# VH-VL binders against UPF0304 protein MJECS11, part 4

Target 1, 168 residues: UPF0304 protein MJECS11, of Methanocaldococcus jannaschii (q60310)
Amino acid sequence: MLSKIERLILANQYKILKILENTSEYDEIIKILEEGYEIFYDEILGHIFDELPESEGQFVLDILSFYDIVVEPYKQKNPNDHEIINHPYSYFKGFDGNSETKYMAFVRFLIEDQKKFSFVAKYAKKTDNFNSHFPMLDKYRKMVELWESKYNKKYDLKREEILDILNA

## First folded at step 4 (VH-VL; framework fv_prolgolimab)

Design a5 (from p11 with heavy chain A50S)
Fold by ESMFold2-Fast, scan of step 4:
Structure a5 (fold): chain C 168 residues (1-168), chain A 119 residues (1-119), chain B 106 residues (1-106)
Amino acid sequence: as target 1 above (168 residues)
Amino acid sequence: QVQLVQSGGGLVQPGGSLRLSCAASGFTFSSYAMYWVRQVPGKGLEWVSSISYSGGSTYYADSVKGRFAISRVNAKNTMYLQMNSLRAEDTAVYYCATEYLDFYGMDVWGQGTLVTVSS
Amino acid sequence: QPVLTQPLSVSVALGQTARITCGGNNIGSKNVHWYQQKPGQAPVLVIYRDSNRPSGIPERFSGSNSGNTATLTISRAQAGDEADYYCQVWDSYTYVFGTGTKLTVL
């Protein structure tokens, strides 16, 4: 998996850290890399997460956009629309921290680090920092698919169109 | 072409009434909230009233509550502001506006209509 | 009653940067929009949702919003930028406009 050049670079990085941190914690890792003991490479790479594919990132941006530019503005302008306000999916609940961890982390990155989705961001405390504690992927995919295919991702949706998507 | 064209306005005595009209074209009027904003000559902008896309929700500035009524007829692509019990301080240019590109940015405005309340 | 405070006037020299502030309690938690108004004309939206530009608005116009102050920045000022500028927020089912700032390009 790792090329000889990658092993050399990593081994040298750990040698530098060993000196800077005055520690022997990296001695075994350096030996693994220099000798090429492939069976132990996951011990080095295990703290680096797999990529979130571009299509999945776009999906997360789409569901956050739907709530931020369609649902939340609608609720603010129509405070007596109890059907939408009290709908089970009237606010973005986050993703499941156990089974959808990568998606939850991306949401937190967008809101906390990039300071995006200001209307959705106000639900951080209510949602345990966007940890839904229940799988949400299937539901949000249906919503995004309907918003895209039937409504062309338009932001100026009518009441019945918003309900159609929330009930997807 | 997205456009708002206003009509109505004029001179009225204190205590009188006027109705302003705002005709929309070039977009799906029934899908957008509409606004009235006024400006006393030489002074700043003041929000007066707003109405939801369906007409089901209306909002008013405290200065006009109980005297002004906003309404719309989606079939005619027209919004109205009925102004009753007019006072000298209601003298202003009245603009209609909508949020065409974004839900909270008023990017399309009518040309404005002068309302003068004096004896 | 929410109040958005702007300086009454700001002067900028041709080609220099003008900054117009909009002060309000916790304004950084709200979406701020900016309007340009020239004499005898209706307002024109120049910035929406803090920092976004509508089509047709030059890149010289930018916005920021944090804490208790939102700022409209006009870089490389031109004579045609001379106008009144208003900030605006939505707050508790009301729309609040700032007191307005007259920009003079010297």
Scores: ipSAE 0.000, ipTM 0.465, lowest interface PAE 15.0, mean pLDDT 86

Design a6 (from p11 with heavy chain A50G)
Fold by ESMFold2-Fast, scan of step 4:
Structure a6 (fold): chain C 168 residues (1-168), chain A 119 residues (1-119), chain B 106 residues (1-106)
Amino acid sequence: as target 1 above (168 residues)
Amino acid sequence: QVQLVQSGGGLVQPGGSLRLSCAASGFTFSSYAMYWVRQVPGKGLEWVSGISYSGGSTYYADSVKGRFAISRVNAKNTMYLQMNSLRAEDTAVYYCATEYLDFYGMDVWGQGTLVTVSS
Amino acid sequence: QPVLTQPLSVSVALGQTARITCGGNNIGSKNVHWYQQKPGQAPVLVIYRDSNRPSGIPERFSGSNSGNTATLTISRAQAGDEADYYCQVWDSYTYVFGTGTKLTVL
């Protein structure tokens, strides 16, 4: 649902677009917003996704950072550490494309559009473009929480500290 | 001053329950993990339990799993240890502690609280 | 859960160097913390993450950790160093304390 102020702002935006594009295409949308015909709001907002809250966005940035700046550099420097290299969670597996779609889309945005997390990005093919095919939220939340609460997001973690987080 | 102040110890019968409290001051309590460590008089230190800054993760020594419950109320700057089904071997001085300086090592400790389990 | 083995007691002469060991399988791959405890008092952190000193701990306290042995070194020992010393590691979701060492300054 839209507030009266939101409706006013949107109606005015469509009036501006109407002038700039020299079109009558927006006339119906403007009327819907000004009159408050809620039943038709989906015609306007149907292609806009629900928000990913700021706290959830930060969570995704944190788990990606953990892999990109802690785990991947450690594996590169310690190629004979088979316990970490062969750990089930030794690489970022993505999020579930069915139950965690919004999180998966955000990861793809960060890597493909913003060009961030270069080490994690190397796993795109291995992970079906970061579609884990299994729910990952609970596991990654435990990992991020431990990295933040016990290790203050330090990147120079020792072997046992990395294992501690991977086993969370 | 960064400080932890404990309360809630005492004498309890086997099978009984007791709750310990640890009140924090002088630092942003909600940002730090908290721990319980016990010591049987005249013996060594034994880690008992830990809780993450948010309370979302809790950890227990095998000797207390299923009997003890750690919790925290960040709005009150206080951590608790609920001890149920107490046994004679739970008799010890209980310390609360946190890793304040560098998130490594327990550098801030409470004064300790004696718990005696006796018939 | 690993067992961290410490000698039951260590004696050192005033002004000399004391070394307290903490033995554990592959302990060199873990962060080792050291605590000093005097009678009737809570433990005091003297070394964290193998070799780092908290503010206020004298420089004569140092630590090392490699292979299967971590070592707390107390140089120029003073009477006030007489205490019980415990090593500690985080392993498999738990903290583990060493068996403890009574340091006597002769």
Scores: ipSAE 0.000, ipTM 0.475, lowest interface PAE 16.8, mean pLDDT 87

Design a7 (from p11 with heavy chain A50V)
Fold by ESMFold2-Fast, scan of step 4:
Structure a7 (fold): chain C 168 residues (1-168), chain A 119 residues (1-119), chain B 106 residues (1-106)
Amino acid sequence: as target 1 above (168 residues)
Amino acid sequence: QVQLVQSGGGLVQPGGSLRLSCAASGFTFSSYAMYWVRQVPGKGLEWVSVISYSGGSTYYADSVKGRFAISRVNAKNTMYLQMNSLRAEDTAVYYCATEYLDFYGMDVWGQGTLVTVSS
Amino acid sequence: QPVLTQPLSVSVALGQTARITCGGNNIGSKNVHWYQQKPGQAPVLVIYRDSNRPSGIPERFSGSNSGNTATLTISRAQAGDEADYYCQVWDSYTYVFGTGTKLTVL
C-alpha cells in the first residue's frame, strides 16, 4: 500500500527518469501512481523483496557472532580439543538455499559485501558458500536462545559451556 | 584510495616492549579484519596475528602467543600490535594488512616497519 | 602443524611458462592465495581463492589447486616477474605461508 505522499514521490521520480532517459516508457506508471490504480502497483514493486524482520536479522548476527567470537577463537587456543573441533556443529554451516534462502542471502551479504565475520568466512569453500543443504533455523535458534538465556552471551565461555550450546 | 600507513618500530633491548601502529584510510575500517605479518631479514613471510572487524576475536601465531597483543580502535581507524618480552628472534620487518577486495586474501599492505631486538 | 612446501627456486626463460608449486596435505580442500614480493617491497596479492586474479594483475598469472598441490602458473614470463612467491592458506585455525620460491627469468 502506497500513501499519497509516496505516490507523489514515486511519480516525480519516474518523471525525472523519463527526462534523463528521454523515454515515454514511464508514462503508464506515472498515471497509475497519480490516479491511484492499486491493482497495478505490482508493476512498480514486483522486484523489491519483502523485509527480513529486524529480529531475524539480529538472530543471524547472533549466530554468526557465536561462531566468530566464541567457537573459532576457542578452537585456535585449543587445537588439541578434538571433541569440540570434530563436533558436528563446530563450524557455521550456513542456511538451506531452498527453504531458508533469505537467511542464506543475508549471511552472504554480511560476509561478502560488508566483509564481516572473517573467521567464519574461511569456511565458505567447505560450506558451498554457506548453503547448508539442510534446514538449520531450528538448530541455530536453540543455540542462540541458550547462549543468551543461560550464558548471557558471554564470549569467554568454558569448554563445557560451549559443548552445552553446540549440543542444544 | 585504500591505504595502510604504519608507524613505530626501532631498536629495543631483549625483554623490552614496543607498540606498532597501522592507520587505515579509504575504506570502512570497522568492517574488515586486520593482520600482522612479519619477515625476518632474508627469510620468508610469517603470520603473526589477526583481529576481527569488531575486535572481539584475536588469533596469534604460537611463537608470539602470550607476549604480543593485537588491538584496534575503530573510531580512530587504527590497529596496534603491542609487543612485550621481545626476543632477538622477533627482529623482523612487520607489515599490517587487510582483506579489502575479498575476505580470502590480503590485498592491501602497509609499507612495513623494522623492529630490531638487540643489545 | 601444517607446512606448505615450495621449491626454493624456479628458473624460466623469457617468454616461457613458469610453474611454482605449493604442497600441503589435502590443500585442494583449502583456499590458496599467492603473493609476489620484490626486494624491499611489501607483498602483492597476485591470486586469491585458488584461481582468481585481483584487478591489475595480468592474465598471464593463473592458479590451480587440487589434491595435495596448488600451482601458480606465469605464462609468457617477463623480466619484471622476477620475485619471491609465497602461497598462503588458512589451516588448523591459523594462517600459514609457504616456504617461498625465488623466480629467476633468464
Scores: ipSAE 0.005, ipTM 0.553, lowest interface PAE 11.3, mean pLDDT 87

Design a8 (from p11 with heavy chain G56Y)
Fold by ESMFold2-Fast, scan of step 4:
Structure a8 (fold): chain C 168 residues (1-168), chain A 119 residues (1-119), chain B 106 residues (1-106)
Amino acid sequence: as target 1 above (168 residues)
Amino acid sequence: QVQLVQSGGGLVQPGGSLRLSCAASGFTFSSYAMYWVRQVPGKGLEWVSAISYSGYSTYYADSVKGRFAISRVNAKNTMYLQMNSLRAEDTAVYYCATEYLDFYGMDVWGQGTLVTVSS
Amino acid sequence: QPVLTQPLSVSVALGQTARITCGGNNIGSKNVHWYQQKPGQAPVLVIYRDSNRPSGIPERFSGSNSGNTATLTISRAQAGDEADYYCQVWDSYTYVFGTGTKLTVL
């Protein structure tokens, strides 16, 4: 899994960190890498998570965009449209922190670190920081699929078109 | 250094138009939502308008809907407020602001621009 | 449009504790931010997300938020704390500022 060059690079990085942080905490990791004790590589690599595929990242961007550029502006312009405002899916609820953890983490990264989707971000306290506590993937996939296939991802949707997607 | 610098205020007659500008520097402007907040001399703060990081989503207070238009040009690090059909009650100091620290709190503000609507 | 109600004015003696309230229906379920504004100056964020202090704001400033009332507390008041104070929330899709409170340090 780790080549000799990769081990050399990592060992040297830990040696630099050791000096900068004035610590001996990296001594064991450096020895593991230099001697090649493969059984302990998980202690180092275990902090790096699996990739979120590009298609799944795009899906998250799409559902956030739908709320940010279609639903939230519509609600602001139409404050008396109680059917949409009180709809169960009228605001982005996040993803399930137990079964959809990677998606929830990506949403938090987009909103908190990149500062995107600021108006969706206003629901953070209401949604327990976008932890829906209930699986949302299937519902959001249906919504995104309909927005793309039937409405060509238009942001100037009519009332009936928004309801169609929310009811997907 | 994170800064917002405003321009474009002045005196206009009722029914007239005016455009305010807010130039940003010291941060990745295209990643942050931007806001306009006004204050009538001697009175409190009133939110006027907001625009998303991309410029696609715009929001307005009921008092200005249909008359004001917020926009931004990310390539120029600048936000605008186009004010049309101005009324005496629009007389105020207009501030631009952003939520740099937190997505709810406006921690970076422009210096303010006085707009006076008077015959 | 929802309204956040603050007292028009609050007076506090040097070294004493000032408390400024912000009343709103179910405000405890919303994030409350507080701004300080001195004459001729733009507002300065002093508390964000109910109780957090931005870098550079003295620990004498603290906040709380529960039920229908949020409170800004200024301990060991100093002359330089004299200013107008505004609470603010995001309510669904709009920003709502409180009516404002003028703090006088005696």
Scores: ipSAE 0.036, ipTM 0.631, lowest interface PAE 7.8, mean pLDDT 88

Design o1 (from p11a with light chain S29F)
Fold by ESMFold2-Fast, scan of step 4:
Structure o1 (fold): chain C 168 residues (1-168), chain A 119 residues (1-119), chain B 106 residues (1-106)
Amino acid sequence: as target 1 above (168 residues)
Amino acid sequence: QVQLVQSGGGLVQPGGSLRLSCAASGFTFSDYAMYWVRQVPGKGLEWVSAISYSGGSTYYADSVKGRFAISRVNAKNTMYLQMNSLRAEDTAVYYCATEYLDFYGMDVWGQGTLVTVSS
Amino acid sequence: QPVLTQPLSVSVALGQTARITCGGNNIGFKNVHWYQQKPGQAPVLVIYRDSNRPSGIPERFSGSNSGNTATLTISRAQAGDEADYYCQVWDSYTYVFGTGTKLTVL
């Protein structure tokens, strides 16, 4: 999993940290990296998550945008549209903290650190900080796919077009 | 320093129009939602309008819907409230605000601009 | 129009504890913010997200939010605390301010 150059860089970084922190805690890690004991690499890398691919990041941005710029403005302008307001997917519910953890973390990063999607952000308390407690990936993928393929990701969707996507 | 500076208020006749401006400085304006809140003299606070960080989403109180238009120009660090078909009941001090400290809670406010609608 | 109910006025003696309530259906599931406003001035955020204090706000200010009532608590009341106080939530696709409470420090 790690190249020889990566192992050299990491081993040297741990040697520097060992000196700066005046500790022997890194001795085993240095040996693992220098000698190439791949079976123990997860002890070093296990605290770092796998990358979220660019396409998956774009997908998350798209579903958040759909709620922030289409659904929430529609509900604001049409407070008596109970079919949409009471729809099971009328607000962004987050991602499952058990099976979709990295997607949930990315949403939290976008909202808390980057301070984006301000209207979606208002649901943080209602959604347990965007932990849906139920897998949402398949549902949101269908919604984004329909918004893109049939409606060209436009903002000014009509009532029936919004319902079409919510029912995807 | 983080600050909002307002301009554009004044006296206008019923049915007239005014545009309020809110100039932001000291923070990355394009990352934050912006708000207009008004207060009739001697009365409480009333939210008027909101605009998302990009300008892609706008929200309005029912009392101003169809008459007021909120907008922003991120390149100029400025937000506007275009007020049309003004009525006597629109007479108020208008504040612009943003949620700078936290995503929830309007912690930075402009100084307020008086709008008087009278014949 | 406004769905958040506050008492019109609350009086507190110097050094005593003032409590200002904000009533709303299921308000405990919403983030409640509190603002202080003195005559001729813009509002000042004193509590955000139910119980958090912005930098510069004294420890005497605290908040809670549960069920149908949010409460702003001001301990060891001082003359300078005399002001109008407003609760605020995002609700039903709008930002809603409470009716406001005038706090008088005797």
Scores: ipSAE 0.006, ipTM 0.511, lowest interface PAE 12.5, mean pLDDT 86

Design o2 (from p11a with light chain S29L K30E)
Fold by ESMFold2-Fast, scan of step 4:
Structure o2 (fold): chain C 168 residues (1-168), chain A 119 residues (1-119), chain B 106 residues (1-106)
Amino acid sequence: as target 1 above (168 residues)
Amino acid sequence: QVQLVQSGGGLVQPGGSLRLSCAASGFTFSDYAMYWVRQVPGKGLEWVSAISYSGGSTYYADSVKGRFAISRVNAKNTMYLQMNSLRAEDTAVYYCATEYLDFYGMDVWGQGTLVTVSS
Amino acid sequence: QPVLTQPLSVSVALGQTARITCGGNNIGLENVHWYQQKPGQAPVLVIYRDSNRPSGIPERFSGSNSGNTATLTISRAQAGDEADYYCQVWDSYTYVFGTGTKLTVL
């Protein structure tokens, strides 16, 4: 899991922390890294999650953008368009906190920490802080793919084009 | 350090136009939605307009739709409110605001600027 | 579009608890924010998302929101709490402010 150079770097980092914090608490971890006891590497890396790939991050940004700049402005300008307003996917519902946890966490990071997607952010209470309680990945992927391939990610979509994407 | 500084405003005749400016400092302006809120002297607060972080989405109160236009230039850290076809009823102190702490509450406000529409 | 109704004025004795209500149909399903405004000054956010306090706001300020009524509670009222208070929600593509309440500390 760790290369020799990574083990050397980590062992040296823990040796520095040992000196700065005046502690012997890192002695065991330094030994694990220097001797290469792979079975215990989870004690070092267990709190660091796997990456969300760049393409997946872009996908999340795209679906949030679709709602923030296309759907929400359309609903504001057309308050009597009940077909769109009452559509099952007329607002961003979040991701499933059980099966799509990393995506849900990324949405929360974007909205709470980075302060983005302000109009989508208004749905936090309604969506249990963007926990959909039902898998959404397949649905949102179809929507983003259609918005990109057929509509070139235009924000000034017509009613029928928005419905086409919501029904993807 | 997080601050909004307003400029513009003044006296204008009915039917005239004014542009208000709101300059942001101390935070990453392009990450935050911005708002205009007005208050007739001695009266309550009334929301006027909102603009998303990118400028791609704008919202307006019914009382100003078709007359006011909100915009922003993220490179200049500045938001604008272009007010056209002004009426006596538009006389108010205009505030710009943002939701810096949280997306649901306007916690950073400009100092306000008085707009007087009178013949 | 909901109308947010507040009492015109509320009086509280020094050191006692003031309660300012904000009435609106199903307001408990929305996030309610509260603002304090003193004469000649811009509003100050004192409660956001029903019950959260911004840094610098005393713990004496608290909020609740359920059913058709949101409430701002100010315990151990001080002279410096005299101000106009406004509730606010985002609803139906608009931001709605309450009618405002003048708090007097006797």
Scores: ipSAE 0.006, ipTM 0.535, lowest interface PAE 11.0, mean pLDDT 87

Design o3 (from p11a with heavy chain S57R, light chain S29Y)
Fold by ESMFold2-Fast, scan of step 4:
Structure o3 (fold): chain C 168 residues (1-168), chain A 119 residues (1-119), chain B 106 residues (1-106)
Amino acid sequence: as target 1 above (168 residues)
Amino acid sequence: QVQLVQSGGGLVQPGGSLRLSCAASGFTFSDYAMYWVRQVPGKGLEWVSAISYSGGRTYYADSVKGRFAISRVNAKNTMYLQMNSLRAEDTAVYYCATEYLDFYGMDVWGQGTLVTVSS
Amino acid sequence: QPVLTQPLSVSVALGQTARITCGGNNIGYKNVHWYQQKPGQAPVLVIYRDSNRPSGIPERFSGSNSGNTATLTISRAQAGDEADYYCQVWDSYTYVFGTGTKLTVL
């Protein structure tokens, strides 16, 4: 539900856009807002997605950092460590496009728009552009929690420490 | 005995080129990343470049990006720094180094090679 | 490039304790290494991974690292400890050295 002040602000914004675009396309929306026809608010707000909370954004940055600065460099330096290379979680698999869509979209934003996490980025084709096709949140949360609580998010983890996190 | 021996320094004019060499012995060279660190006379240490164990990835400080090229030939246990378009501010003692104890810091250093860029 | 800030110089009396700081944002989450350099010589690693000593480094050398500050501590300072000291962090194939500190033993 929109407050009267929010409705006033939005109605005035649409009036400005109406003038700038020289159109009558916004007349119905302005009337909905000024009269308070709540049943039609989704015609206005339905294009704006729910927030990804700051803590969840930090979580995504943490799991991507773990792979980009710990796991991928380790595999590059140790190409014959088949236990780590063949581990089920040896590379970042993305998030589920059905149940974790907001997280998948954030990963794509970080990699495609911001051009971050260059080592993880090479897995785009292998992961269907970071769509894991099954839920990953619980697994990645356990990994991040262990990296933070036991290893203080250190970058130069030993083999046994990496395996400990991958097996979380 | 684990050691790094350097060669290839000298005097060069601005805009010139020079190649430094770092020969490794006493360890399995192909298993370790290698680094170049420089020091302008009277100033501090500055990281210049790094190369992965295989040579598959290279990294550069912004000050040398596009002008310097790091490489290695694992069969010869040798790493190189090709320095192009040299400037007066590149005048420094150049050290090669490695983290022989793995994540234990740069514990093995070459003796250093002086590079002087002046007209 | 991230900057690690050290004091330009530190003086210590013979037999007393010197402390050299290395400041950096969230440096406590990084592995800090410390190097000693004497005139005309290559650097020597004196502390690795915050607080560990390489073989051959006297127990008088110790390190700590938390929050935004890492510290190299040299107890019972000797004339031979007079040198330049540099902190350094490892960050996924990027190496950043501190600005360096000249230690004078009085």
Scores: ipSAE 0.000, ipTM 0.467, lowest interface PAE 15.8, mean pLDDT 86

